# Ledger of designs, part 199: miniprotein binders against b1l550

Target 1, 279 residues: b1l550
Amino acid sequence: MRLPEELLERARDIHSEAPSHRIKLDRVGSFGLKVPVEFKGFLLLAEADVWVSLPEGRRGVDLSRQVEAIYELSNPPKDPFSLCREAAISLLEKLNYADSSGVSIRFDAPLQDGESLKYYGVEISSIASDEIINKIRVEILGMTACPCTAELIRAYKSSEIAATHTQRSLGILEVSTKAEHPDPDKLASIIERAMSSPLRTYTKRPDEGGLVIRSLSNARLAEDVVREMIHLFLEEFGHLPEDTHILAAVRSMESVHMHDIYAERSFSLDEIRKEISSH
Short names: E, the ipSAE of ESMFold2; O, the ipSAE of OpenDDE; V2, 0.75 times the mean of E and O plus 0.25 times the DockQ between their complexes.

## First folded at step 18 (miniprotein)

Design s94 (at its last look DockQ between E and O 0.80; V2 from the best seeds 0.60)
Fold by OpenDDE base, look of step 20:
Structure s94 (fold): chain B 279 residues (1-279), chain A 95 residues (1-95)
Amino acid sequence: as target 1 above (279 residues)
Amino acid sequence: SPEYRKLLLEAFKLIREAMKLLREGNPEEALRLLEKAFELAQRAFELAEDDPHTRMALWLMAYIRELQAEAYKKLGDKERAKELKEEARELEEEL
């Protein structure tokens, strides 16, 4: 049943009425929408969040218009970067009472791994107000080898390559900038290079052995990985605006403990440059 | 595969045209296009080689069923609209 036009008008009236409490809301929207995107020639189903601010004098947001805004821009499917930016702008245009809007798009990004594909997690966001802030979060699994255990074994047996425990580790880079979204593949590469070794989807026994040997040769604490991520990020993306904000983090799923090890650093490019120069 | 991509892009094109027709008050012609789009999406589903491609094709099939349901609702065929909505739900549960 089409709701009678009168009911639709009445529903619109409810959203436009004054709230019982005159409080501005920062984010009101629809979360967990499924939207098609095109990423590096792949057509992918992404999850999307869309929101706008709500002024203190308005009871509710027209949620249907938000959903329409992103779907209108999603056919034909386009790159998620453009989709985020364009949708954020479109939301402000369609919902003129909002002073800010935002779009977040999440998907597993394909990455070539020999003849197969592996995936890493990506969240691409844009927030529009007086300016546009672009945010990207990349999460990729790698492998770390513990240097502490290696050192203990080395001290005991005098081996050049000391045995140590290895674990899967999740590396995270989150970048917020007024510039264009950083390339997620480059971010993923930074994370993998910062770890002891990447993970592979398929390995033959000799290849597996080689991967483990590489990991052992590059034994790193979670702290080391984060520092290396920051270092590599500065080398690759040091050209970004000084007010660009970065979160670098690692969650190591330890094989010898029931708990994970976590390390992070949040910083702006300006802040970290000052820190490095002070030493 | 290149074929998979081609099928989906063509389906999206048909959907866009169908949505325009629905806005213009031509649900009958919209349904014809949506039926073709569904066939293309179904073929893409059959060609899907991995989970992301499978999910995308399934989603598109579900979305087309929803649009078809809307079109039938505009035509006054509530029964068919309900059936198509249920089919859309079933497809979405596989996502």
Scores: ipSAE 0.352, ipTM 0.744, lowest interface PAE 1.0, mean pLDDT 87
Fold by ESMFold2, look of step 20:
Structure s94 (fold): chain B 279 residues (1-279), chain A 95 residues (1-95)
Amino acid sequence: as target 1 above (279 residues)
Amino acid sequence: SPEYRKLLLEAFKLIREAMKLLREGNPEEALRLLEKAFELAQRAFELAEDDPHTRMALWLMAYIRELQAEAYKKLGDKERAKELKEEARELEEEL
């Protein structure tokens, strides 16, 4: 059935009305959009979320304008960091009733692994209001060695080369800053370097006692992986603004345990410097 | 693959040109460009080296089918538009 055009003309604009309950909403948007990006020469399919704040006096969001804000900027495919920031700004322009906007873009970033590629997870966000806050989360799988198993084997076979089990661990670095997003490859490198295994040595000596000590020196508890991630982060990114906030975490997928182990620390650069200087 | 990237960039360029033609009321020329863009995306799909490259090419093929459907709708060919929207949906389900 076709409705008379004059009746359609009279239909209320539901979205611009005041709601029955005047309550501000922090994030109203379209989530799970597929968008193309170009990251370091790779054309990748990313997943994007776009949102705006909704004032207490407005009932709904103009959904077509939200989607338009990011898709208009997505061809030609561009750097996901630029897309993220520019789309957040475009949202405020197109949806002028909002006092803030946000865009998140998630993609799998390529990392060279011999002749082939492996991928690690990247999620970036830009939240625009009076200023822009940039967030990046990097998740990468690494290999860790269990120091408890290494010690048990050492005690059983005092003169034998140290042995232990190696397991996959998911390392996480999340950075929130007023500066530009940190380079995700550098964050991934920090995580991987924190997750060394006992199978790697820098010297090839036939000294059996030295092999046990060197193997144990490469083994790390999840807690110490997090500490090493923080140390390496400060070496590389200590120049970021003092109010930059970081989360460092590890989830170990233990090959001999029935449970995952998790460790994390959050801090601002100001906080961690004060903590370190007090020791 | 450098060839994979070249095919996709040319497809995106043709898509931009086709979208401009659709706005200007020239759906027939837009369809010519979109057919070429789809062929390029399909060739990129055949060259894809891993799952992320495969997903990118599949999504682009689906996107082009949606644009083709829009063009046929402007020409009054609603049956062809429906077929193309269904093909786009099927491609997106493989993602």
Scores: ipSAE 0.708, ipTM 0.904, lowest interface PAE 1.1, mean pLDDT 84
Fold by ESMFold2-Fast, scan of step 18:
Structure s94 (fold): chain B 279 residues (1-279), chain A 95 residues (1-95)
Amino acid sequence: as target 1 above (279 residues)
Amino acid sequence: SPEYRKLLLEAFKLIREAMKLLREGNPEEALRLLEKAFELAQRAFELAEDDPHTRMALWLMAYIRELQAEAYKKLGDKERAKELKEEARELEEEL
């Protein structure tokens, strides 16, 4: 059922009224919008959240204006970084009662893997206020091999080739910066290089054997992977502003246990540089 | 594939023109362009080789059906608008 248009003209403007409680809200908006994006030549369906801050004296936000802000920028599909930043700015301009706005866009990013594609997770955000803060989170699966079990088996069998349990591990890099978003393919590459080996979508048997041997010969703890990710990140992205904040993490889905192992480190570029330069 | 991408970009172009026609009060011509866009999106759907490409094409088909429903609503054809909105919903449920 649909109410007559005449009733809408006589209705109160509810969202412009004073609320029952004078409390500021940090994020109010439309979540789970499906939006097309163009990423490195691929047309992909992304999921977007858009929001604004709500002052203590206003009951609600104009949701229609929020949806219009992002969809006006979505045809033709554009790169998700530009879409994220431009939509956040547009929201703040269109909704003048807000102190801040934000846009988050999530999608699975394609990566060439031999003759096929594999996908890794990307989430980007832009938060606009008196400045713009850009965030990116990359998640990609790889393989780790346990060095502890490798050493025990080596001692027992006296073999040059390590034997140990392997498991799928999820690597995570999150970056928050006032500069442009880092390239997610470079972040994914850092994660894969820190692992014992990457995962493949398609492998012929001789290539598979080589990958397994590489992984077993490059056994790493979750803690080792996080430290290597940080090292590689600093080599590639140490030029970012010193107040750039990074989260590096690994979740290892242990094949010999009923539980996972998790390791993480959060830091600013200024903080980590001072730490590693100590003698 | 290059063909998949080309079909979707052509569909998006027709959608931009159709949306302009709807704003200008020409829903009849908008419907003609939207039906062509739907056929292109459907061909892209048939060419999709993995889940992400399938979902992109499927969403576009649903979006076009929603735009066609809005055009029929402007023409006063509430029954056809309802049918197209139901088709859009069915397509979205497959996402």
Scores: ipSAE 0.743, ipTM 0.917, lowest interface PAE 1.1, mean pLDDT 86
OpenDDE base, second read of step 19: ipSAE 0.347; ipTM 0.745
ESMFold2 (binder alone), look of step 20: mean pLDDT 90; pTM 0.917

Design s95 (at its last look DockQ between E and O 0.74; V2 from the best seeds 0.59)
Fold by OpenDDE base, second read of step 19:
Structure s95 (fold): chain B 279 residues (1-279), chain A 95 residues (1-95)
Amino acid sequence: as target 1 above (279 residues)
Amino acid sequence: SPEYRKLLLEAFKLIREAMKLLREGNPEEALRLLEKAFELAQRAFELAEDDPQTRMALWLMAYIRELQAEAYKKLGDKERAKELKEEARELEEEL
């Protein structure tokens, strides 16, 4: 029902009113929007969150303008990095009462695995204010083999390749930087290389055997995986600004316990360089 | 497939043009473009080889139905607009 234009002129603009309590809000927006993106030649449907800050003197945010801003930029579909950054900037331009904005885009990124595709989780974000901060989070599953159990079994059976329990482990790299978003495929590669072995979508018997042997030959604690992730990250991305912040983490879904093992390190590039140089 | 991608990109192009026409107050011409876009999206849906391709095509079909509903609202056809919104909802539930 289109309300008569006359009624719209009489309607109070509730969003522009002073609130009953003059309190600033950090984030007000729409979460779980579906938006199309183009990622490395793939057209993918992503989820997006969009938000702005709300000053203490304004009751509400124009949510419709937020949704319009991201959809206008989403057609034609473009890379999620540009979409995220451009949308964050556009939100500040369209909503002049906001001093900050943010966009987050989530999707499963395709990764070539022989003749098949596997997927890893990606969240790309940009926060705009006086500066733009770009954030990327990559999550990918791999396999870890326990070196402690391997050592116990080696001692017991005197075998060159000791049997040990294996488990799926989730590796996480989160990077926040004033530079451009790091390449998520490179981040995923770092995580996979830091684990005992990658996971494969389809394995023939000989390939499966090889994967298991590799895992057993490269047994690592969750702690080892995190340290290796950091080491490999520094080799690949050491050129990023010194104030770049990184979270490296692993969640090992233990096969011998009902609980998971978790390890993480949060650091800036400046901090970790100083730490490594001191040894 | 290369054909799938081509169909989607052409549909997106038609949608952009239709949205412009809607803003300019030409809902009749917008509807003609949206109808073509829907046909392309439906063909893409039929050619989808995996779940991501299927989901994108379904979403696009739903989005086109929403735009068609908006156009019919501008034309004063509330009944047809309601039907198209319901179709859009049904397509979104399959996502």
Scores: ipSAE 0.483, ipTM 0.814, lowest interface PAE 0.8, mean pLDDT 90
Fold by ESMFold2-Fast, scan of step 18:
Structure s95 (fold): chain B 279 residues (1-279), chain A 95 residues (1-95)
Amino acid sequence: as target 1 above (279 residues)
Amino acid sequence: SPEYRKLLLEAFKLIREAMKLLREGNPEEALRLLEKAFELAQRAFELAEDDPQTRMALWLMAYIRELQAEAYKKLGDKERAKELKEEARELEEEL
């Protein structure tokens, strides 16, 4: 039910009132909004979170203004990177009591996989204050094969191609930078190249045999995959600002265990470059 | 499908025009454009080749129904507005 405008004019402005406790809140906003985006020629339904900081002296945030800001920028659908940056900046301009704003957009990004499409996960954000920080997280499934079991079977059977167990592994690259967002397709490519093999949307029997043989011939520990991801990242994105922060991680869903194996490394470009150049 | 994308972009264009008409106090003409937009989104839904394409078209159909409900509310037709909001909710639940 809509209230008459006369009543609304006499109602208290609750959001502008003093709060019960003078405590600053870091993120207050509208979460789980469905927004259309255009990504590399594809129209996709993304999920967005928008927020601002709330000062200690103000009770609430104008949530309707936040929602209007992002939807106003969503038609026509635009690329999610521009949408993130423009919406974050717009939120700070429209909600002048805030010290910072942020926008996060997540969607499944299409990748050409032979004659069909497969999808990988993308989450991007822009956080605006005195400067703007852009973040991107890419997650894509691939295949790994256990080198330890492969070596045991090779020793036992004296075979050129060792048999071993394979499993699905989730590769993760997260980048936080003052530069523009890295290309997520490039990040996804780095992850897939670091794996034993990529996963396919559809494979015929001869192709399945090839994929399995490739995985077995390229057996890698989760630790191996993380190191290779970092190496490949530096080759392709080493030009980013030195204070760029990266998280590289792999979660291996072990087929012979009831638990997963996880490996990660967080670093700045400055620290990893110094580490690699040592010795 | 190139046709899928073209239909959705035309629907978005009609929605922008309809929203301008709503702000200018012409909900009758806005409703005409929104119904045309709905037909385009529905055709896109029929052309969808995978789940992400289906979800995009379904969301757009629901969004158009919400805009039509707002237009009928401005015309004083509360019952039709309610029906359209319920239709939008049902479409959103399919997502």
Scores: ipSAE 0.641, ipTM 0.884, lowest interface PAE 1.6, mean pLDDT 85
Fold by ESMFold2, look of step 20:
Structure s95 (fold): chain B 279 residues (1-279), chain A 95 residues (1-95)
Amino acid sequence: as target 1 above (279 residues)
Amino acid sequence: SPEYRKLLLEAFKLIREAMKLLREGNPEEALRLLEKAFELAQRAFELAEDDPQTRMALWLMAYIRELQAEAYKKLGDKERAKELKEEARELEEEL
């Protein structure tokens, strides 16, 4: 049953009232919105979260205006970085009681993999206030091979033939910066190059052998993968502001162990440069 | 597929035009455009080659059904609007 329009016109505007407990909130918003984006010529369905701060004197947020802010900008579909930043700015414009806003956009980014596509995870965000902070997280699977087992097998047979167990590993790079978002394809490339070998979505038997041989030739501990990711990141993105924050991590799904192996390092560009230059 | 992308872009264009017509109080012409947009999205769904392409096409089909429901509501056909909203919900559940 639809309520009479006359009653709706006479009802209190609950959202603009003061709350009984005057406590500000940092993030109030709509999460899990489906939005179209265009990334490098691909039309993709992304998932977005939008929010604003809520001052202690305001009871609620106008959720319809939040949703409107991002959907108005999503047709025609456009690149997710522009959508993210523009929507965050639009939220502050539309919801003038807020002193900050945020937008996150998640999508699977395509990579060419021979004649087919594979996908890796991307999440970007923009937090707007008197300045904008941009964050990007990239996750991509690769292969790693254990160097410890390879050395034991070599020593046992007195052979240079490396044999060891291999496993899938999830590489993670997360960057928070005042600069524009780094290119997710470059971050994904850094992660893949740090591993023993990339994963393929379609592999013929000769190609499977080649992947295994490459991984055995580049046997690496999870710790070494993280160190290599950091090294490669600094080569590509060392120009970013000194207060840029990075997290580099690997989760290895070990083939002979019951539990995953995890390695991680967080740092700012300033602190990692000082650490490296002191050695 | 280049045809997949072309179908989706034309569907988005028809949706923009239909939304303008709905704002202008012309739901009958909006429905004509939305029917064509749905056909294009459905053809794109049939051409989808992987899960991301399938999900995009399904979402667009659901989105068009919601807009059709809005148009029928403006025409006073509440029963048809309700049917279309339910169809949109069913499509979204496959995502």
Scores: ipSAE 0.658, ipTM 0.891, lowest interface PAE 1.3, mean pLDDT 86
ESMFold2 (binder alone), look of step 20: mean pLDDT 91; pTM 0.924
OpenDDE base, look of step 20: ipSAE 0.415; ipTM 0.787

Design s96
Fold by ESMFold2-Fast, scan of step 18:
Structure s96 (fold): chain B 279 residues (1-279), chain A 95 residues (1-95)
Amino acid sequence: as target 1 above (279 residues)
Amino acid sequence: SPEYRKLLLEAFKLIREAMKLLREGNPEEALRLLEKAFELAQRAFELAEDDPRERMALWLMAYIRELQAEAYKKLGDKERAKELKEEARELEEEL
């Protein structure tokens, strides 16, 4: 139901008054907004969250100002990196009571896959305060093959036949940095290269056989995949600031179990270099 | 699909012009532009080659219907505004 607009104009400014309890809130905002973005030549529908911090002396946030800020910047559609950064800054400027602001944008990113496209998950964020921190999370499915079962079958059959169970595995790379967002296509590439094999959108029987053989020839534990992802990340992005924080993780949807296997490591660039150098 | 992209960008341009007209108190002209924008978005929907591009065009069609409803509300045509809001909801359900 909608009240007459004239009544709202005469009402108290609820947002500006003192709250029931003088408690700061870290994030208050509009979540799940549909926003168009331009990504590498594609116009895509993304979901956005926008928020600001709320001081202990203020009852509420001007939510309409948040929606206005992101929609003004999204027409015409622009790249999600610029949109995140510009919207976070704009929110902080428009809502001067806030100490920080943030914008998160999620979408499925197209990736060339032979003659077709496949999609991987991307979440891009910018958090503005005295500085800007940029975050990116990439999730992409790949295939893993169990080396333990492969070894057992080989020992049993005493043959050249590589046989083991395969399963879909979700690879995750999350980066938080004061530098510009890393290229998500490069993060997706790192994840796929760490897997036993990538997944395809469309595969004919001979091509399917090739993927399975590749996977069987490159059998890897979830733990192996995480370590390889970190190694490849350092080769590609080791130039980022030392305080850059990374999460590398794999969730393996084990075909022989009712449950998944999960492996992860979080670290800063400074931390991981010292660890590797210490033997 | 470069044609898909061109249709959507043209639709966004018409939407920007329509929103300016709505702010200036000219909902009649805004409706004319929004109808053209809807036709472009609908054509883009037909050209979409995969689910993400189809969803983008479908969302834009729903958004245009919402803007048309607001324009009819400003004209005092509550019945057409309601019909357009219902069309927008139906389009959003397809997402």
Scores: ipSAE 0.372, ipTM 0.770, lowest interface PAE 3.6, mean pLDDT 86

Design s97
Fold by ESMFold2-Fast, scan of step 18:
Structure s97 (fold): chain B 279 residues (1-279), chain A 95 residues (1-95)
Amino acid sequence: as target 1 above (279 residues)
Amino acid sequence: SPEYRKLLLEAFKLIREAMKLLREGNPEEALRLLEKAFELAQRAFELAEDDPRKRMALWLMAYIRELQAEAYKKLGDKERAKELKEEARELEEEL
């Protein structure tokens, strides 16, 4: 049952009222919206968060206008990068009391894996004010092998390839830039190349054996993987503006422990180049 | 700058209205709004006092040119569409 429109004439405009406390809020919005996106020839179901800043003198945000902003731009489905940037600007145009706006879109991206597909996590954001800041986070699973145990077993058996424990490790690259979003497939590739080996959707026993042997021959600490990710990132994306910020991280789900190992580094392109050139 | 922001948001409002017109099959009216949006984005670029604000105005100008190219393509004017797409690419290279 829809209520009569006449009730709108009698009801107070709660959102435009003064709040109980005169405090500015940084992010107020609609979170967990389902939106279709077109990504590299695939129609995918994504989740979106949309938000704006709320000034200290205003009680609430018009949430219906937020939903309108993103859905108006998502039909027909378009690429998530354009949708993210356009929706962020649309939020400021529709909600003129806001100083800033943001949109985050999350989805699982398909990646070619031999004759099949595998998937990795993507989250993109655009934050709009008098400028636009674009952010992308890519997460993909790979395999790591412990070099410490490998060395002990090799020494004990005098073997060229030592046994060691292997585990799934989650690689993370996050980039914040005033330029266009980096290609997530390239970020995923950087992460996989930094690992002991990539993971596969489907392997036959001989291919599985080869993957394990590759991992054992390329044993890496989480710390090693983070450093290699940064090195590979600079080779591929060193052309981005110097004020671009990067987070590189690895979470290793250690097969011999009840806990995970985590390593990370945050840096700007300007900062990391000065650090590397000091050697 | 309040004037800079106002021009950018007014330009985007016209862009949004033009996108709706393109979806509804009215590219001629969309082009009229997009040309006005481009003028507003250019004025915002002129008022921009720093590089981040200039980049935002340039991005809108490039985006408007891409939408104008799409509109001319729908009108069957492939040469004008190509010219506008090249202009958009040149603006993007300034980012």
Scores: ipSAE 0.116, ipTM 0.616, lowest interface PAE 6.2, mean pLDDT 85

Design s98
Fold by ESMFold2-Fast, scan of step 18:
Structure s98 (fold): chain B 279 residues (1-279), chain A 95 residues (1-95)
Amino acid sequence: as target 1 above (279 residues)
Amino acid sequence: SPEYRKLLLEAFKLIREAMKLLREGNPEEALRLLEKAFELAQRAFELAEDDPRARMALWLMAYIRELQAEAYKKLGDKERAKELKEEARELEEEL
């Protein structure tokens, strides 16, 4: 049921009333909105969160204005980078009591894999205040192989080809910057190159054997993968502003254990350059 | 697929025109455009080669049904509006 417009006009503006307690809230918004985006020629359904800050003297946020802001910008579908930035700015313009606004957009991004496509996870955000901070998180699965078990088996002279356990590993790169969002395909490529091997959409037995052999020949600890991801990131994106913050992480689903192995490093470009340059 | 993309972009164009007509107080013409948009989105759904592209087309079909419900509400046909909102909900549950 909807009330007639005249009754809505006569109703109290609950949102503008004083709250029960004078406490500021950092993020108030509409979460889990379905929005269309255009990414590299693909029309995809994304999930969006939109929010604003709420001052201590105001009871609530006009959520309908938040939803209107993002949907007005979503037809025709546009790239998620422009959508995040434009929607965050629009929210501050429409909701002038807010000190900050933010938009996050999550979707599965297509990546060419032979004749077919595979998908990796992307989350893009823009947070607006007196400045705009752009964030991107990329997650993609690959394979790792344990070098410790490989060396033990090699030492027993069982084979010139290393034998060890392999497992699926999730690689994560997250970047926060005042510059434009990095290209997620390049971030995904960095993650895959740091792994023992990428995962495939479809493999036949001979191709599957080749993938396993590649992983065994390129055995890497989760710690090795994180260090390699950082190295490759600096080669590709070292030109970003010095205050750019990066998270590099790997979660390895160890096939011989009931638990996962996790390795991560957070850093700014300024911090990591000083560390690498120290003798 | 170029055809899949073309169908969806044409549907989005018809939706923009329909929304303008709804704001201008012409829900009958808006309904004509929205039904054409639905047919295009449905064809795109049939052409979808994977789940993410199918979900895109399916969501658009649901969104069009929501807009048709608003148009019927403006025409005073509350029963048809309710029917279309339920159809939209059923489509969205498949996402």
Scores: ipSAE 0.652, ipTM 0.891, lowest interface PAE 1.6, mean pLDDT 86
Fold by OpenDDE base, second read of step 19:
Structure s98 (fold): chain B 279 residues (1-279), chain A 95 residues (1-95)
Amino acid sequence: as target 1 above (279 residues)
Amino acid sequence: SPEYRKLLLEAFKLIREAMKLLREGNPEEALRLLEKAFELAQRAFELAEDDPRARMALWLMAYIRELQAEAYKKLGDKERAKELKEEARELEEEL
């Protein structure tokens, strides 16, 4: 029902009114939008969050304009990196009262696994203000074998290949940079290489045996995995700006306990380079 | 399939043109393009079968119904707009 123009002229713009309490808000927006993206030749339905800051003198945000901004840029579907950056900028242009904006896009990224596909989780974000900060978070499951239990069993049975408990472990790399978003496939590869072994969508019996043997031969603590992730990250992405911030983390879903083991390190590239050079 | 992707990309092209027409105040021509886009999306959905890719086609069908509802609202046909919004909701529930 189109309200008569006369009623619209009489209606107060509630969003532009002064609030009862003059307090700035950091993030106001729409969360859980569905947007199409093109990633590596795949058309994917992603989840998106869009937000802007709200000044102390304005009661509310024009949410409809936020939604329009991202959907206008989503047709035709484009790469999520460009969509994220362009949408963040567009939000600031369309909502001139905001001093900052942000967009986050989440989806499962397809990854080739032999003749099949596996996936990893990815969240791509851009925050626009006086500068643009690009953020990417990659999460991928791998397998870890416990070296401590392996040593205990080796001592007990005197076997060359000691049995040990294995777990699924979630590896996480989060990168925030003023540069372009790092390649998520490279980040996923770093995580997989840091673990005892990758996971496979399907295995034949010989392949499964090989995967397990590899894991046992490369037993790692959660702490070892995080350190290896950092090492491999520096080799691949050491060219990023020094103020680039990284979170490397692992959550090991321990098979012998009801709880998980978690390890993380947060650092800037400048900080970690100084730390490594001091040894 | 290459055909599935082609159908979706053609549908998106038509939707983009339809959205432009809606902004320009030409809802009648927008509806003609949206009808074609819906047919393409539906064909893509049929080709996807039980593949997870069917979700994109289904989403596109729902989105087209919403745009059609908006176009009919601009034309003053409130009843048809309501019906199309309901169809969009039903399609979204399947996502």
Scores: ipSAE 0.034, ipTM 0.555, lowest interface PAE 2.3, mean pLDDT 86

